VHH binders against D-aminoacyl-tRNA deacylase (GEK1). Designs and how they scored, part 19

Target 1, 317 residues: D-aminoacyl-tRNA deacylase (GEK1), of Arabidopsis thaliana (Mouse-ear cress) (q9zpq3)
Amino acid sequence: MVTLIVATTADPASINPAAALLAMPGWTAGPILPPDIKSFSNKQTRVIQHDRSIVKEDDLDLRWEEATGEVVDEVIFLSRHTAVSNRPALTVHPIGVLHLKDGESPPQGGKPGWAALPSTRIGPWFRLLKKMAEAHGLVPEFEITLEATHHGPITNKPTMFLEIGSTEEYWKRQDAAQVMALLMWEGLGLGGSEEVGKWKSETGKRKVLLGIGGGHYAPRHMDIALKDDIWVGHLLSGYSLPMEDPTQTKTTPGENYIGGNWRQSIKAAFEATKASFPGGEILAHLDHKSFKGWQKKAITEFLAEESINVGKPNDFT
Key: E = the ipSAE of ESMFold2; O = the ipSAE of OpenDDE; V2 = 0.75 times the mean of E and O plus 0.25 times the DockQ between their complexes.

## First folded at step 7 (VHH)

Design k04 (framework vhh_3k1k_2; at its last look DockQ between E and O 0.57; V2 from the best seeds 0.00; counts 0 for: pae O 4.7 > 2)
Fold by ESMFold2, look of step 7:
Structure k04 (fold): chain B 317 residues (1-317), chain A 123 residues (1-123)
Amino acid sequence: as target 1 above (317 residues)
Amino acid sequence: QVQLVESGGALVQPGGSLRLSCAASGFTFSDYAMRWYRQAPGKEREWVAGISGSGGSTSYEDSVKGRFTISRDDARNTVYLQMNSLKPEDTAVYYCAATEVYSDYGETYYDYWGQGTQVTVSS
């Protein structure tokens, strides 16, 4: 299995964790990718550094394969996080641009109506990151959290973002960068320990969270993600579920009673989650408090029509 | 129960003033930037004004600059839009929206929207 870690040189929340990881034992110089992208290798792990937008530099997994002949099996991006609250945070999230329709241009990369394959490591590494951040004195100053699915770039293999937020002061924090590097070091087993978060493709009894609704930091879904052995797929906040208020719009007779792109968003996220967790038991968990009655009814009916199982918190065991 | 509820929409003569309110519940209001959007009959929804979570940064669509003022009262979990010198072109349903994440590269993602309040400016 080959893991591609992507950093950008202008973002301290990206390059500093990458540099901290590269300072650990076992790295050697790798090939230079077109145009001038440096790479480094350690066991199954490859690190690249580029100077472009991390959310718009597409297909780096395929471009690695084209340049080296080596197939990438997963991608991990290191990036800054920017929040309205400006609170310090360490975050983990899947990517996708689910709210846009064909023909719209995503300002944050990706492509309309698309969900990347989520990394299977999202849940396990979120829990590991929380323990490491606590052990290294970053809590309670830094909030350790998942984020809902958002933005690009376009990838073709299981993907996640690891981020440091939420302002330039905190993007530059070297202790946070060190904890992110330690997460990658231990999570990928580079020091010789067993790696964390690989999915076993033949288990059909492992439960995978598909989050439906809530705010960007997914607090209702996060309670489930903190449970031992729970896997995490896509997390769809309200912005990934555009639903047209039936009192404000006319639907086509006999078709799409409640308009908006929410059906396509759920289906794309479910299919990408299923593809990353073959044989897994995907359970959709609804943040009921984030929906009006008409929205909740529409979503639950659609999930039933699509044979997507709904999970209550106690179903995640 | 997350809710955004707009109020204060009315019929107003050109040159008049109106104050819209958006009452929020079910989330930590100070962690959210708030925006006003409007949708005129037959038109797509358009951005009008925004205010940061701290309240220190405001922004306005060009046609309303100097006439509209956005503000927030965190103790009451409410964002306001003071609209002065109203024109018939300001006729629309006005919506408030909430976001907790900024984008460095353009579009901002909104987790929650209100149901809207009608403003009509007519002689």
Scores: ipSAE 0.473, ipTM 0.773, lowest interface PAE 2.5, mean pLDDT 89
Fold by OpenDDE, look of step 7:
Structure k04 (fold): chain B 317 residues (1-317), chain A 123 residues (1-123)
Amino acid sequence: as target 1 above (317 residues)
Amino acid sequence: QVQLVESGGALVQPGGSLRLSCAASGFTFSDYAMRWYRQAPGKEREWVAGISGSGGSTSYEDSVKGRFTISRDDARNTVYLQMNSLKPEDTAVYYCAATEVYSDYGETYYDYWGQGTQVTVSS
């Protein structure tokens, strides 16, 4: 099995980390992925570089498998991050499009109602990234964050994005790129150390965070993700939980049904998380402060109906 | 919990002025762009004005340009809409929204909404 690192040739936040990684020892030229995607090989890691939109290049994992015969274990995308805050940031996050319903066109790839398999490395690499960034003097200038699930491309294997943000100035930062490269180098064990974040079958259940609620950066979920031995699946921000306000909908008296695709979103995120972490204990964590009372109630009841376990921060110890 | 509470709505005569306020709580106010919307009877909700998180940029619907001014006070977690030269067509429920903007290759928006405040312009 191989890890596929996907970079583009147009985005500085992709170019620089990939270049920094490829400058390290052990890389050789790999096969061309049809039609014209260059690749490089180092042990069980492959780096591919394409000149298209990173969020619209679908099924790269399957395409690789078909072209080379190698089984893709996971996919790591390198990209820029933008946000209204414009704050410098290094980010890690799963992908999916849970904020849109069927028939809607996603502007950032993927497909409505879809959640990718989250990479098992999200939690461990988030923590490792934080340590590396601190050690290299990027903190406190750069915020180290998780992002909620919010875009494509379509993938079929466990996936995560590594991003540099949040403005053009910071997309080009070489010191940030170096830290990202080191993260991949150490995280994948390319230097001979043990890889970080590989999921192994165990007799006991390890705790996996399913974040529900909060903003795009989900600080309350991040607090949990900073704990040792905590694994991270999907994070559903408020925008991925479309709920219809019962006070604004002409509902039949007596029906406590909350409209919107929030149920499908939670279910999709949960199933994808479960698939990535076989044998894991998935605990849904609610950002209570981000919800109205009727929202919390509805979500809590739904989780119970679906037999999804709810965890408080102290349950993730 | 996340809350946006609008206030200041009233009945005014044409040509009059009104200042709306929206008090925010339960989130990092400075990280969000703030927007005002309005919904007239029988019409869809429409965007009126917006101000960036930094406060460095403002934008307005064409029909309110030159008459309305959006501003924010981050120390008070409050956004304002100063409405001058009010017209009967400005009659609506006005809503405050906190907007989170994020993207890799575009823009995606999410809003927290207030309950709204009624503005009526009538002679």
Scores: ipSAE 0.025, ipTM 0.412, lowest interface PAE 4.7, mean pLDDT 90
ESMFold2 (binder alone), look of step 7: mean pLDDT 80; pTM 0.813

Design k05 (framework vhh_surovatamig_d1; at its last look DockQ between E and O 0.51; V2 from the best seeds 0.00; counts 0 for: pae E 5.3 > 2)
Fold by OpenDDE, look of step 7:
Order: C-alpha cells, then structure tokens, then sequence
Structure k05 (fold): chain B 317 residues (1-317), chain A 123 residues (1-123)
C-alpha cells in the first residue's frame, strides 16, 4: 500500500512544501500518471504533481491504482488557505461537501452530500504539526488549526488536506513549507522513525471525534483534538448543518420537525468517520455555544435516533 | 454563545427606505466577513451584500446596486444595511451572516446566521 501526496504546480502553498519534501533524501522518479502527471517515489510514499485545480482532480487514488497496480491507503493534498482575518495559519482538515444538497454544483469539487473518508492522521498530525511549528519558531506568528469539512476533490480512500494560509504572502513562506515537509517526512516515517497516525483496529476502542457545529476553525473541537490519543474524523461547521427555522418555514412535515439537509450531512459524516476508524468509539461533540436552542435540541434528538454517541470534552481522554 | 440579532425590518411602501441592523456577539466580529442574505416567500436563500472584515471592501448583488449600502462598526460589533428605493421584489426575511474563510472559487460559507428580520414592501 502507498500514500499519495498530491501537489500542484501553480499554487505556492503546494509547490513549496512538495519541493521541500522532495529535497530530502530517498526520492526517485516514479511513473507518469496518464496523461502527464509526474510522480516521485520514496518507500511507500508517492508524490504527485499536476497542473490542474487541486479540488477538481477527482479519483486520483483510483487512477493511481489502475495505472500502477499499487493499492492506495491514503491521500494527502497540499494547498493554500484563505482566511478573512489574513492571519498566518497552518491547517489540517478532512474533505467533503456536506453543505450542499442533491442537484447543486460544488464550485470547489466533490459532490453534494458527500463526505470523504477522513485520514486517520488528522488528529495525530495536527498535534505533531503544532509541536513542529513551535520548535521551528513559527508560533505564535502562525496559528495551527483544524478546518471544518468543506470541499473536494472526490476521493475513495482516507484523505486529508494540509494547507498554508492565509494570504498570498504566507502561501509563499519557505519556513512554513519546510515545516510542512518535515511533518510529512516524520509523519510518514520516511526518515526511519515510526510513522504517526496509523489506525490499528486490533488495539481496541479509541476515541474518535466527530465535531458538530462551530465556525470554520472549530476551536472547541480543536481543543479536544489537542488531547493525546484522540483521533479526528469530520468537522461540521454551521454551514454544513443547513437547518430550517420552523418559525420561518411552513414546510415542516410534522410537529417538531426541522427541515434542511442537516440530517443527511451528519449521517454522511458519521458513516465516513466510522469507516475510517473500524472498531473506534465515535463520539459526536457539539459546539453548544454555536447553536440556537431549537437547533441543539433537534441535533441531539437526531443523534439519539441514529444511535450516535455524544461526548463531552471530558469524555475524550 | 454566538448570537446574530437582526432588527429594523417592517412594512414600507415602494420607493421607501429601511435600515437594518445586526448585533453580533460571542465571536471575534472583525475576523469575519459579514453578509446580508434574504429569503423571499417560496424562494431560496439569496445573497444580497458582503463587507470585508475590516470594512474596506463591499460587494452587492446586481439587483440592489445603487440602492443598498452595507456597512459595519467593528467596535460596536454591528452590521448595517441601508435600503433605499425599495421594491416589491425586495420583500423577504433578511438574515445577517458571518463568514470566516474565503473560497477560491467564489463560494461563501456562512458559519453563523441570525434569525432574520422581515421586510415587506407593499403599497
């Protein structure tokens, strides 16, 4: 099995981390993925470089498997991040399009209502990234954050994005790129150390965070993700929980029914999370402060109906 | 608790004016681009206007350009929408919405949204 690292040739936040990683020892030229995508190989890691949009190049994992015969066990995308605050940031996040309903066209890849399998490395690498960033003097200039689930491309294997933000100035930062490269190097065990973030179902039940609610960076979920031995699945920001206010809409089919695609979103996120973490204990964590009373009630009831366990911060130990 | 509370809606005649306000709390207001979105009866949610975190840039849907003005006061954690020359088609529930990140492809993610205020334009 191989890990695919996917980079583009147009985005500095992708180019620089990939270049920094490829400058490390042990890389050789790999096969060309049709029609013209270059690759490099180091142990069980492959780096792919393409000149297309990072969010619209679908099924790279399947295409790789078909072309090379190698089984892909995970995909890591390198990309830029843009924040309203303009603050420097290094981010890790799962992908999916849970904020759109059937029939809508996602401008940033994926498909409506879809959640990718989250990489098992999201939690562990988030913590490792923080540690590395601190060690290399990027903190406190750079914020180390998670991001909520919000875009494509379509993948079929466990996936995560690593992003540098949050303006063009910071996309080009070489020190940030170096830290990202080191994260991949150490995290994948390319230097000979033990890899970080591999899931082993035989080791028993471990806590897996399913974040529900909050802003894009999900600070309250992130606080949980900073705890040792906590694994991270999907994070659903408010925009991924489209709920119709019963006082404003007359389309509710029954008493206390809340319209919108929020149920499907939660379920899709949960199922994808569960699939990535076989044997894990999935705990939904609600950002209570981000919900209106009627929203919280509806979500809580739905989770119960779906037999999804709810966890408080102290339940993640 | 995150709160966005809209006010200023009401009944107005065509050609009239209203000023909507949104009071924000529970999050770092200046870190968010703020938007007004509206939903007319039987229609979907429509984007109306956006103002950047600093207030330095604004954008509007074409149908309201020249008539509506979005503004913000970060010190007061408030968002405003001055609506002039109102038309019947402006009738909708108006929502205040907050966005923390930009999309490279023009998609807007609203992390938080208020309960809305009703604007009715009728003769």
Amino acid sequence: as target 1 above (317 residues)
Amino acid sequence: EVQLVESGGGLVQPGGSLRLSCAASGFTFSDYAMSWVRQAPGKGLEWVATISGSGGSTDYVDSVKGRFTISRDNAKKSLYLQMNSLRAEDTAVYYCAATEVYSDYGETYYDYRGQGTLVTVSS
Scores: ipSAE 0.752, ipTM 0.877, lowest interface PAE 0.7, mean pLDDT 94
Fold by ESMFold2, look of step 7:
Structure k05 (fold): chain B 317 residues (1-317), chain A 123 residues (1-123)
Amino acid sequence: as target 1 above (317 residues)
Amino acid sequence: EVQLVESGGGLVQPGGSLRLSCAASGFTFSDYAMSWVRQAPGKGLEWVATISGSGGSTDYVDSVKGRFTISRDNAKKSLYLQMNSLRAEDTAVYYCAATEVYSDYGETYYDYRGQGTLVTVSS
């Protein structure tokens, strides 16, 4: 089974970490995927480099399998992060387009209401990245953080994005690219060490974080993700939980229905997380400070209806 | 609990002016970039303008440049939008939002927003 790393020559935050990884020992040229996508191989790892938008090249895992006969186990995308604050960041996140309703066109890939299978490596690699960035002098200049679930492309296997942000100057930073390459090198065990972040469903012993609410950088869920041995699934920011304020549509106190696509978002994220962590104990962790009382009540009731367990910080061990 | 309360909307003729305000509470206001976003009838949310936490940096969607001015008063925990030379196309519910607009690959994300205030530009 294969780990597929995807880069695009259109983005320095993508191609520079890929180039840094390919400069390490053991790489051999691989097949050219239709139509003209270059590939490289090292042990179980395949790096492909295309020249298009990284969020719009769909189904690369299936396309690899069709072209080579090799089954893809997971996909890792190398990309940029953009923020108006211009603060430098190194980030890890799952993908999905949970805020869009059927019939809306996702400009950055994916499909409406969809959550990809999250990579099991998100939590462990976030912690490893933080350690590596500190050891290599990138902290505190770069913030090391998760991002909430967003954008495409469409994938069919566990997926995550690794990103360098947040502006053109920082997208090009070679020291950041080297740390991302080191993360992949050590995390995949390519240098001979034990790999990091493979799910071991046989034991069924470990907690999996499903983040509910908060801002794009998941500040309350970050506290949980920094704990040893915690696995991370989807992270739903407030923008993935569109909820219609009942005080703007109702004058009668009796009806509890809260409109918006938030139920579908939670359900899609939970099911994708569950599929990536067979036998895992998924715990929904709420960023309570980010919710108004009526939102918190509605979400808590829906989680109970769906038999989705809520985890308090001390439940994550 | 974070609260954002917009005011100042109303009916105005084309070419007219309005000033929107947003009162913030429940968080350290100066730590956050603030934005105005709008939703025209039957449409999705559109980013309008953003101001940094310090107030030293602003940015606007092209369609409002030169007509709208975003500002903030950190001592009063307030955000403002001065809207001049209003057009029918500016008709929308206007929301203030705490936290930055994250525009990865051109898609805009909004974490928190207020209840909104309606601006109608018509004769």
Scores: ipSAE 0.083, ipTM 0.523, lowest interface PAE 5.3, mean pLDDT 87
ESMFold2 (binder alone), look of step 7: mean pLDDT 83; pTM 0.832

Design k06 (from n08 with A97R Y109F; framework vhh_8pnl_2; at its last look DockQ between E and O 0.15; V2 from the best seeds 0.00; counts 0 for: pae O 4.5 > 2, unsure alone 59.7 < 65, placed apart)
Fold by ESMFold2, look of step 7:
Structure k06 (fold): chain B 317 residues (1-317), chain A 122 residues (1-122)
Amino acid sequence: as target 1 above (317 residues)
Amino acid sequence: QGQLVESGGGLVQPGGSLRLSCADAGFTFSDYAMAWYRQAPGKERELVARISSGGSTNYADFVKGRFTISRDNAKSTLYLQMNSLKPEDTAMYYCARTEVYSDYGETYFDYWGQGTRVTVSA
């Protein structure tokens, strides 16, 4: 199983965790990918460093195979995070461009209506990151959080982003970079211990969170993701669920049809989550406070039509 | 319930003015960038104006200096002053917020109000 870790040389929140990881034992130089992308190898892990915006470089997993003949099995991106509040954060999230309609051009890579295969490691590594950040004195200064599904690039294998935010001062923080490197070191088992967050094909009884609604930092879904042994798939905030107000179409209130891309968003996120977790029990968890009554009714009916099970917080045990 | 509530819409004559307000009962505005969107009958929802938490503003091209977005973080209120109103400004106006700036050109608004109607006719 080959893990591709992607770093951007101009982003301190990206290159510093990569450098901290590369300072650990066992790395050797790998091939140079066109145009001048450096690579490094340790066991089944590959690190690449490139100069361009990380979200605009589609298909890096396939480009690795084209250059080396080696198939990539998962992708981890290291990146900066920005927030309106400027508060420091360490984050984990899946990617996709679910807010765009057919024919629109994605400004941050990806393609309209697409959701990447989510990394199976999102839940387990979020919990591990929280423990590591606490043990290394980064809490409460740094908020440790998931982010809802957003942006590209296009990937063809299970993917997640690991980020440090939210300003230049914090992007440069070496203690945060070292914690991210330790997360990758231990999570991938590079020091010889058992890796964390690998999904084996199993039947039922293993619960996978599909988050529906809420804000960018997924606060209601975070409560679920902190529970033991819960796996995390896609997290659809309100921006991934465009729903047209029925009063704008002169239709009778309470009609079953509600316009917007929200159906396609839920379906794409569900199918990508299902593909990453064969045999898993996928439970849609709704952030009820984020929906008006007509939205909640429409979403609940659609989930039933698609045979997507709804989970209340106590169903995630 | 953390919902945005718009007010100040109504019927005005062409050339008139309205001031829209948006209040958030559940959250402090300083953590958010804010925007006004509008949706005319039979058209898609479109951005009118946005404002960062620090007060930096951007406007849609059709505004042409007629509208002013502003915020009062102490009152947790967003405003849209609309002057020189035209019949094509007739729409439902929505307030929206986000916790994340787009580094790459897209803004992720994840909470929306129910809207306030603006009608411009003689």
Scores: ipSAE 0.291, ipTM 0.674, lowest interface PAE 3.8, mean pLDDT 86
Fold by OpenDDE, look of step 7:
Structure k06 (fold): chain B 317 residues (1-317), chain A 122 residues (1-122)
Amino acid sequence: as target 1 above (317 residues)
Amino acid sequence: QGQLVESGGGLVQPGGSLRLSCADAGFTFSDYAMAWYRQAPGKERELVARISSGGSTNYADFVKGRFTISRDNAKSTLYLQMNSLKPEDTAMYYCARTEVYSDYGETYFDYWGQGTRVTVSA
């Protein structure tokens, strides 16, 4: 089984981290992934570099398996992060498109209503990244943060994105790229140390966070994710919970029915999270302050109907 | 169905001022970046100004210091103070909410208002 690290040749925030990683010992040239994607190999890690949009190359995991016969157990994408705040940031996040309904075209890859399997490494690597960034003097200039689930490409194996942001100036930062490379190096155990964030090797606490609500960076969920031994699945920001206000919709069937695709979104996120963490205890954490009263009530009732456990911050210990 | 409601548009003479408001009736307002867009007759919709959840602002080049975007999280309301208005500012102005960007810097909003019309004419 192999880990795929996916980089592009046009994005500095992808180029530089990949280059920094490949400059470390042990890499050899790998096969070309059809049609023209170069690869490099180091132990059970593969780096691939393509010249297309990072969010448009679908099924790279399956394509690799077909081309090489190697089983892919996870995919890590390297990309830039853009935000209205323009804040320097290093980010980790799962992928999926849960904010769109069927028939809509996602501008950033994926498919409507789809949630990728989240990498088991999201929580552990988020914490490790924070430590590394601090140790290397990137903090407080750079914020270390999670992102909510919000884009593609389509994948079939556990996946996460590592991103540098949030402007062109920071996409090109070499010190940030070096830290990302070290994260991958240490996290994957390429230097001989024990890898970080592998679910099968975990014998301790098995709490898995499913974040419900909040903004794109989900600060209240991040507070939980900073705790030791906490695993992280999907994070559904408010924009991924399309709900119709019953006071504004005259066509809502039945008493207390809340329209919108928020139910499907939660269900898809939960199922994907559950699939990535077999045997884990999935706990939905609600960012209460991000909801109207009627929204919170509806979500809480739905979670109960679906037998999804709800956890408060103190339950993640 | 839209969760944003714009107001404050109207007819004003060149050099005049207007203050647009956008009320957010959806999720908690403070968690989201907000923006004003405008669409003039026969033209494409264009960005006017953006404001992050934390209050960081960005403006289109044509604004040139004439407009100010702001927000009141307690009131869940977005504002656009428009001064020194010009005839070319005539457009339907839309409020939008999002924190999601594409790799190419494009913004995709989860909610749009119905718009408020601004007409600048002598």
Scores: ipSAE 0.030, ipTM 0.498, lowest interface PAE 4.5, mean pLDDT 90
ESMFold2 (binder alone), look of step 7: mean pLDDT 76; pTM 0.775

## First folded at step 8 (VHH; framework vhh_gocatamig_d2)

Design m01 (from k02 with V100Y Y101V; at its last look DockQ between E and O 0.73; V2 from the best seeds 0.65)
Fold by OpenDDE, look of step 11:
Structure m01 (fold): chain B 317 residues (1-317), chain A 122 residues (1-122)
Amino acid sequence: as target 1 above (317 residues)
Amino acid sequence: EVQLVESGGGLVQPGGSLTLSCAASGFTFSDYALAWYRQAPGKKRELVAGISSGGSTVYMDSVKGRFTISRDNAKNSVYLQMNSLRAEDTAVYYCAATEYVSDYGETYYDYWGQGTLVTVSS
């Protein structure tokens, strides 16, 4: 089984971390994935380099498996990040397109209603990244954050993105690239240390965060994710929870019916999270402050109907 | 609790003017991009105007030169000055907020107001 790290030369925030990682010892040239995708090999890790948009490159895991015969157990994408605030940031996040309905075309890859399997490394690597960034003097200039689920590409194996942001200036930062490389190096155990973020279904703490609500960076969910031994699945921002106000809609099937695709979004996110963490205790955490009363009620009732456990911050210990 | 509350809508004659206001609370307003959307009966919701955290603005073509979006971070408010109003401007107007913009220019809004009705009629 191999881990794929995917980088594109079209993005400095992608290729620089990859280059920094490849500068470390132990790498050899790997096979070329048709038509012209280069690869490098180090133990159970593969670095893939192409010159196209990452978010449009679907099924790289399957294509790799088909071409090489190797089983892919996870995929890590390297990318730039853009923020409204333009503040420097290093981010980790799962992928999926839960904010769009069927028939809509996702501008950032994926498919409507789809949630990828979240990498089990999201939580642990987020914490490790924070520590590394601090140790290397990137904090407080760089914010270390999670991101909500919001784009592709389509993948079939556990996946996460590592991103540098939030403007062109910061995308090119070599010190940030170096930290990302070190994160991958240490996190994957390439230097001989124990890998970080491997899921063990039978041992250890098994609480998995499913974030519901809040903004893109989900600060309240992030606070939970900073706790030791907390695993992180999908994070659904407000835009992934389209809810229709029954008082504003004429086509409400019932007095308590809340329209919109929010039910499907939660369910898809939950199922994907559950699949990545077999034997895990999935706890949905609601950003209560981000919801109106009627929204919170609807979501709470739905979670109950779906037998999804709700966790308060103190339940994530 | 996060809130966006629109105000200023109403009935106006063609050629008239209105100023919409949206008061925000419950989030770090200065870190968010803001927008006004509108939805006419039987039509899809569409972007009217947007303003970044830094004050950069964007407008739909049909409102350029007539509408002006602005923000006041001290008041946690966003405004839409609408001049030379036309019958086709009749819609429910919504304010929205987001802290994320994609590299491809897409914006996903986390928070929405309840809307305010603007009717342009003689």
Scores: ipSAE 0.691, ipTM 0.863, lowest interface PAE 0.8, mean pLDDT 93
Fold by ESMFold2, look of step 11:
Structure m01 (fold): chain B 317 residues (1-317), chain A 122 residues (1-122)
Amino acid sequence: as target 1 above (317 residues)
Amino acid sequence: EVQLVESGGGLVQPGGSLTLSCAASGFTFSDYALAWYRQAPGKKRELVAGISSGGSTVYMDSVKGRFTISRDNAKNSVYLQMNSLRAEDTAVYYCAATEYVSDYGETYYDYWGQGTLVTVSS
């Protein structure tokens, strides 16, 4: 079973970390995937390089399996990050298109109402990345952060994005690319050390963060993700939780009914998180400050109805 | 607590003017892009105007030349100056904020205000 690392030559924040990783020992040229996608192999790791937008390369894991006969265990995408603030950042995030309904077309790949299986490495690699960035002098210039679940492509195996942001100057930063390459090298155990972030049958903390609410960079959930041994699943910011104000909508009579796609979003994110962490204890953590009273009440009641456990910050200690 | 609080709505005659304001708190306002959306009864909400953290603006076609969006980072506020109002402008107007805009032009708003009603009627 293999780990796919996906890069595009069209994006310096993608190709430069991939190139830095490929400069390390042990790589062998791999097959060319149709139409002209280069690949490289090192142990159980496969680097794929192409020249298209990676958010629209649906089912690359399945296409790898069809072309090579190798079963894919997980997918890691290397990409650029943009931010309204334009601040430099190194980011980690799961993917999904939870704000869209079945009849809508996602402009950044994925499919409506869908959440990918989150990589189990999101939490552990976020913490490792922070340590590496600090050790290599990138902090405080670069912010090291999670991002809320967003966009595609469609994947069928545990997935995460690793990104460098947030402007052309910083997308091209070679020191940032080197840190991302070191993260992948150490995180996948390619140098012979123990890999980081694989979900194992051994004893240890089994608590998995499911983030509910807040902004795109998940500041309240990040505080929990920085704790030792916490696993991270999906992170649903406000845009993934469309909730209709009951004073402004037509609703059937009922005290608990709040319209919008927020129920499906939470359920899809929970089920995908659960699937990535067999036997794990999923704890939904609410960013209470981001919700009005009626939203908080509705979400809390829905979580209880679905038997989704709620975790306060101290429940992750 | 994150809050976006709209004000300035009300009843106005066709051809009249209103200024909507949105006071923000609970986040670093200068790091955010702001927008005004509106929703008429029975319709989907629609973008009216947006303003980036750097001051760049966008407007829906039907309001260009009549509406002006602006921001005041010192007051953590965004404004919509609405001139030459028409009956079709009747809607609840919402303020929205985001710190993320995709490479592909999609904007995803995390925070929304409660709305302020604008009624354009004689």
Scores: ipSAE 0.599, ipTM 0.830, lowest interface PAE 1.9, mean pLDDT 89
ESMFold2, look of step 8: ipSAE 0.555; ipTM 0.813
ESMFold2 (binder alone), look of step 8: mean pLDDT 82; pTM 0.821
OpenDDE, look of step 8: ipSAE 0.654; ipTM 0.853
ESMFold2 (binder alone), look of step 11: mean pLDDT 82; pTM 0.823
ESMFold2, look of step 16: ipSAE 0.569; ipTM 0.808
ESMFold2 (binder alone), look of step 16: mean pLDDT 82; pTM 0.820
OpenDDE, look of step 16: ipSAE 0.691; ipTM 0.863

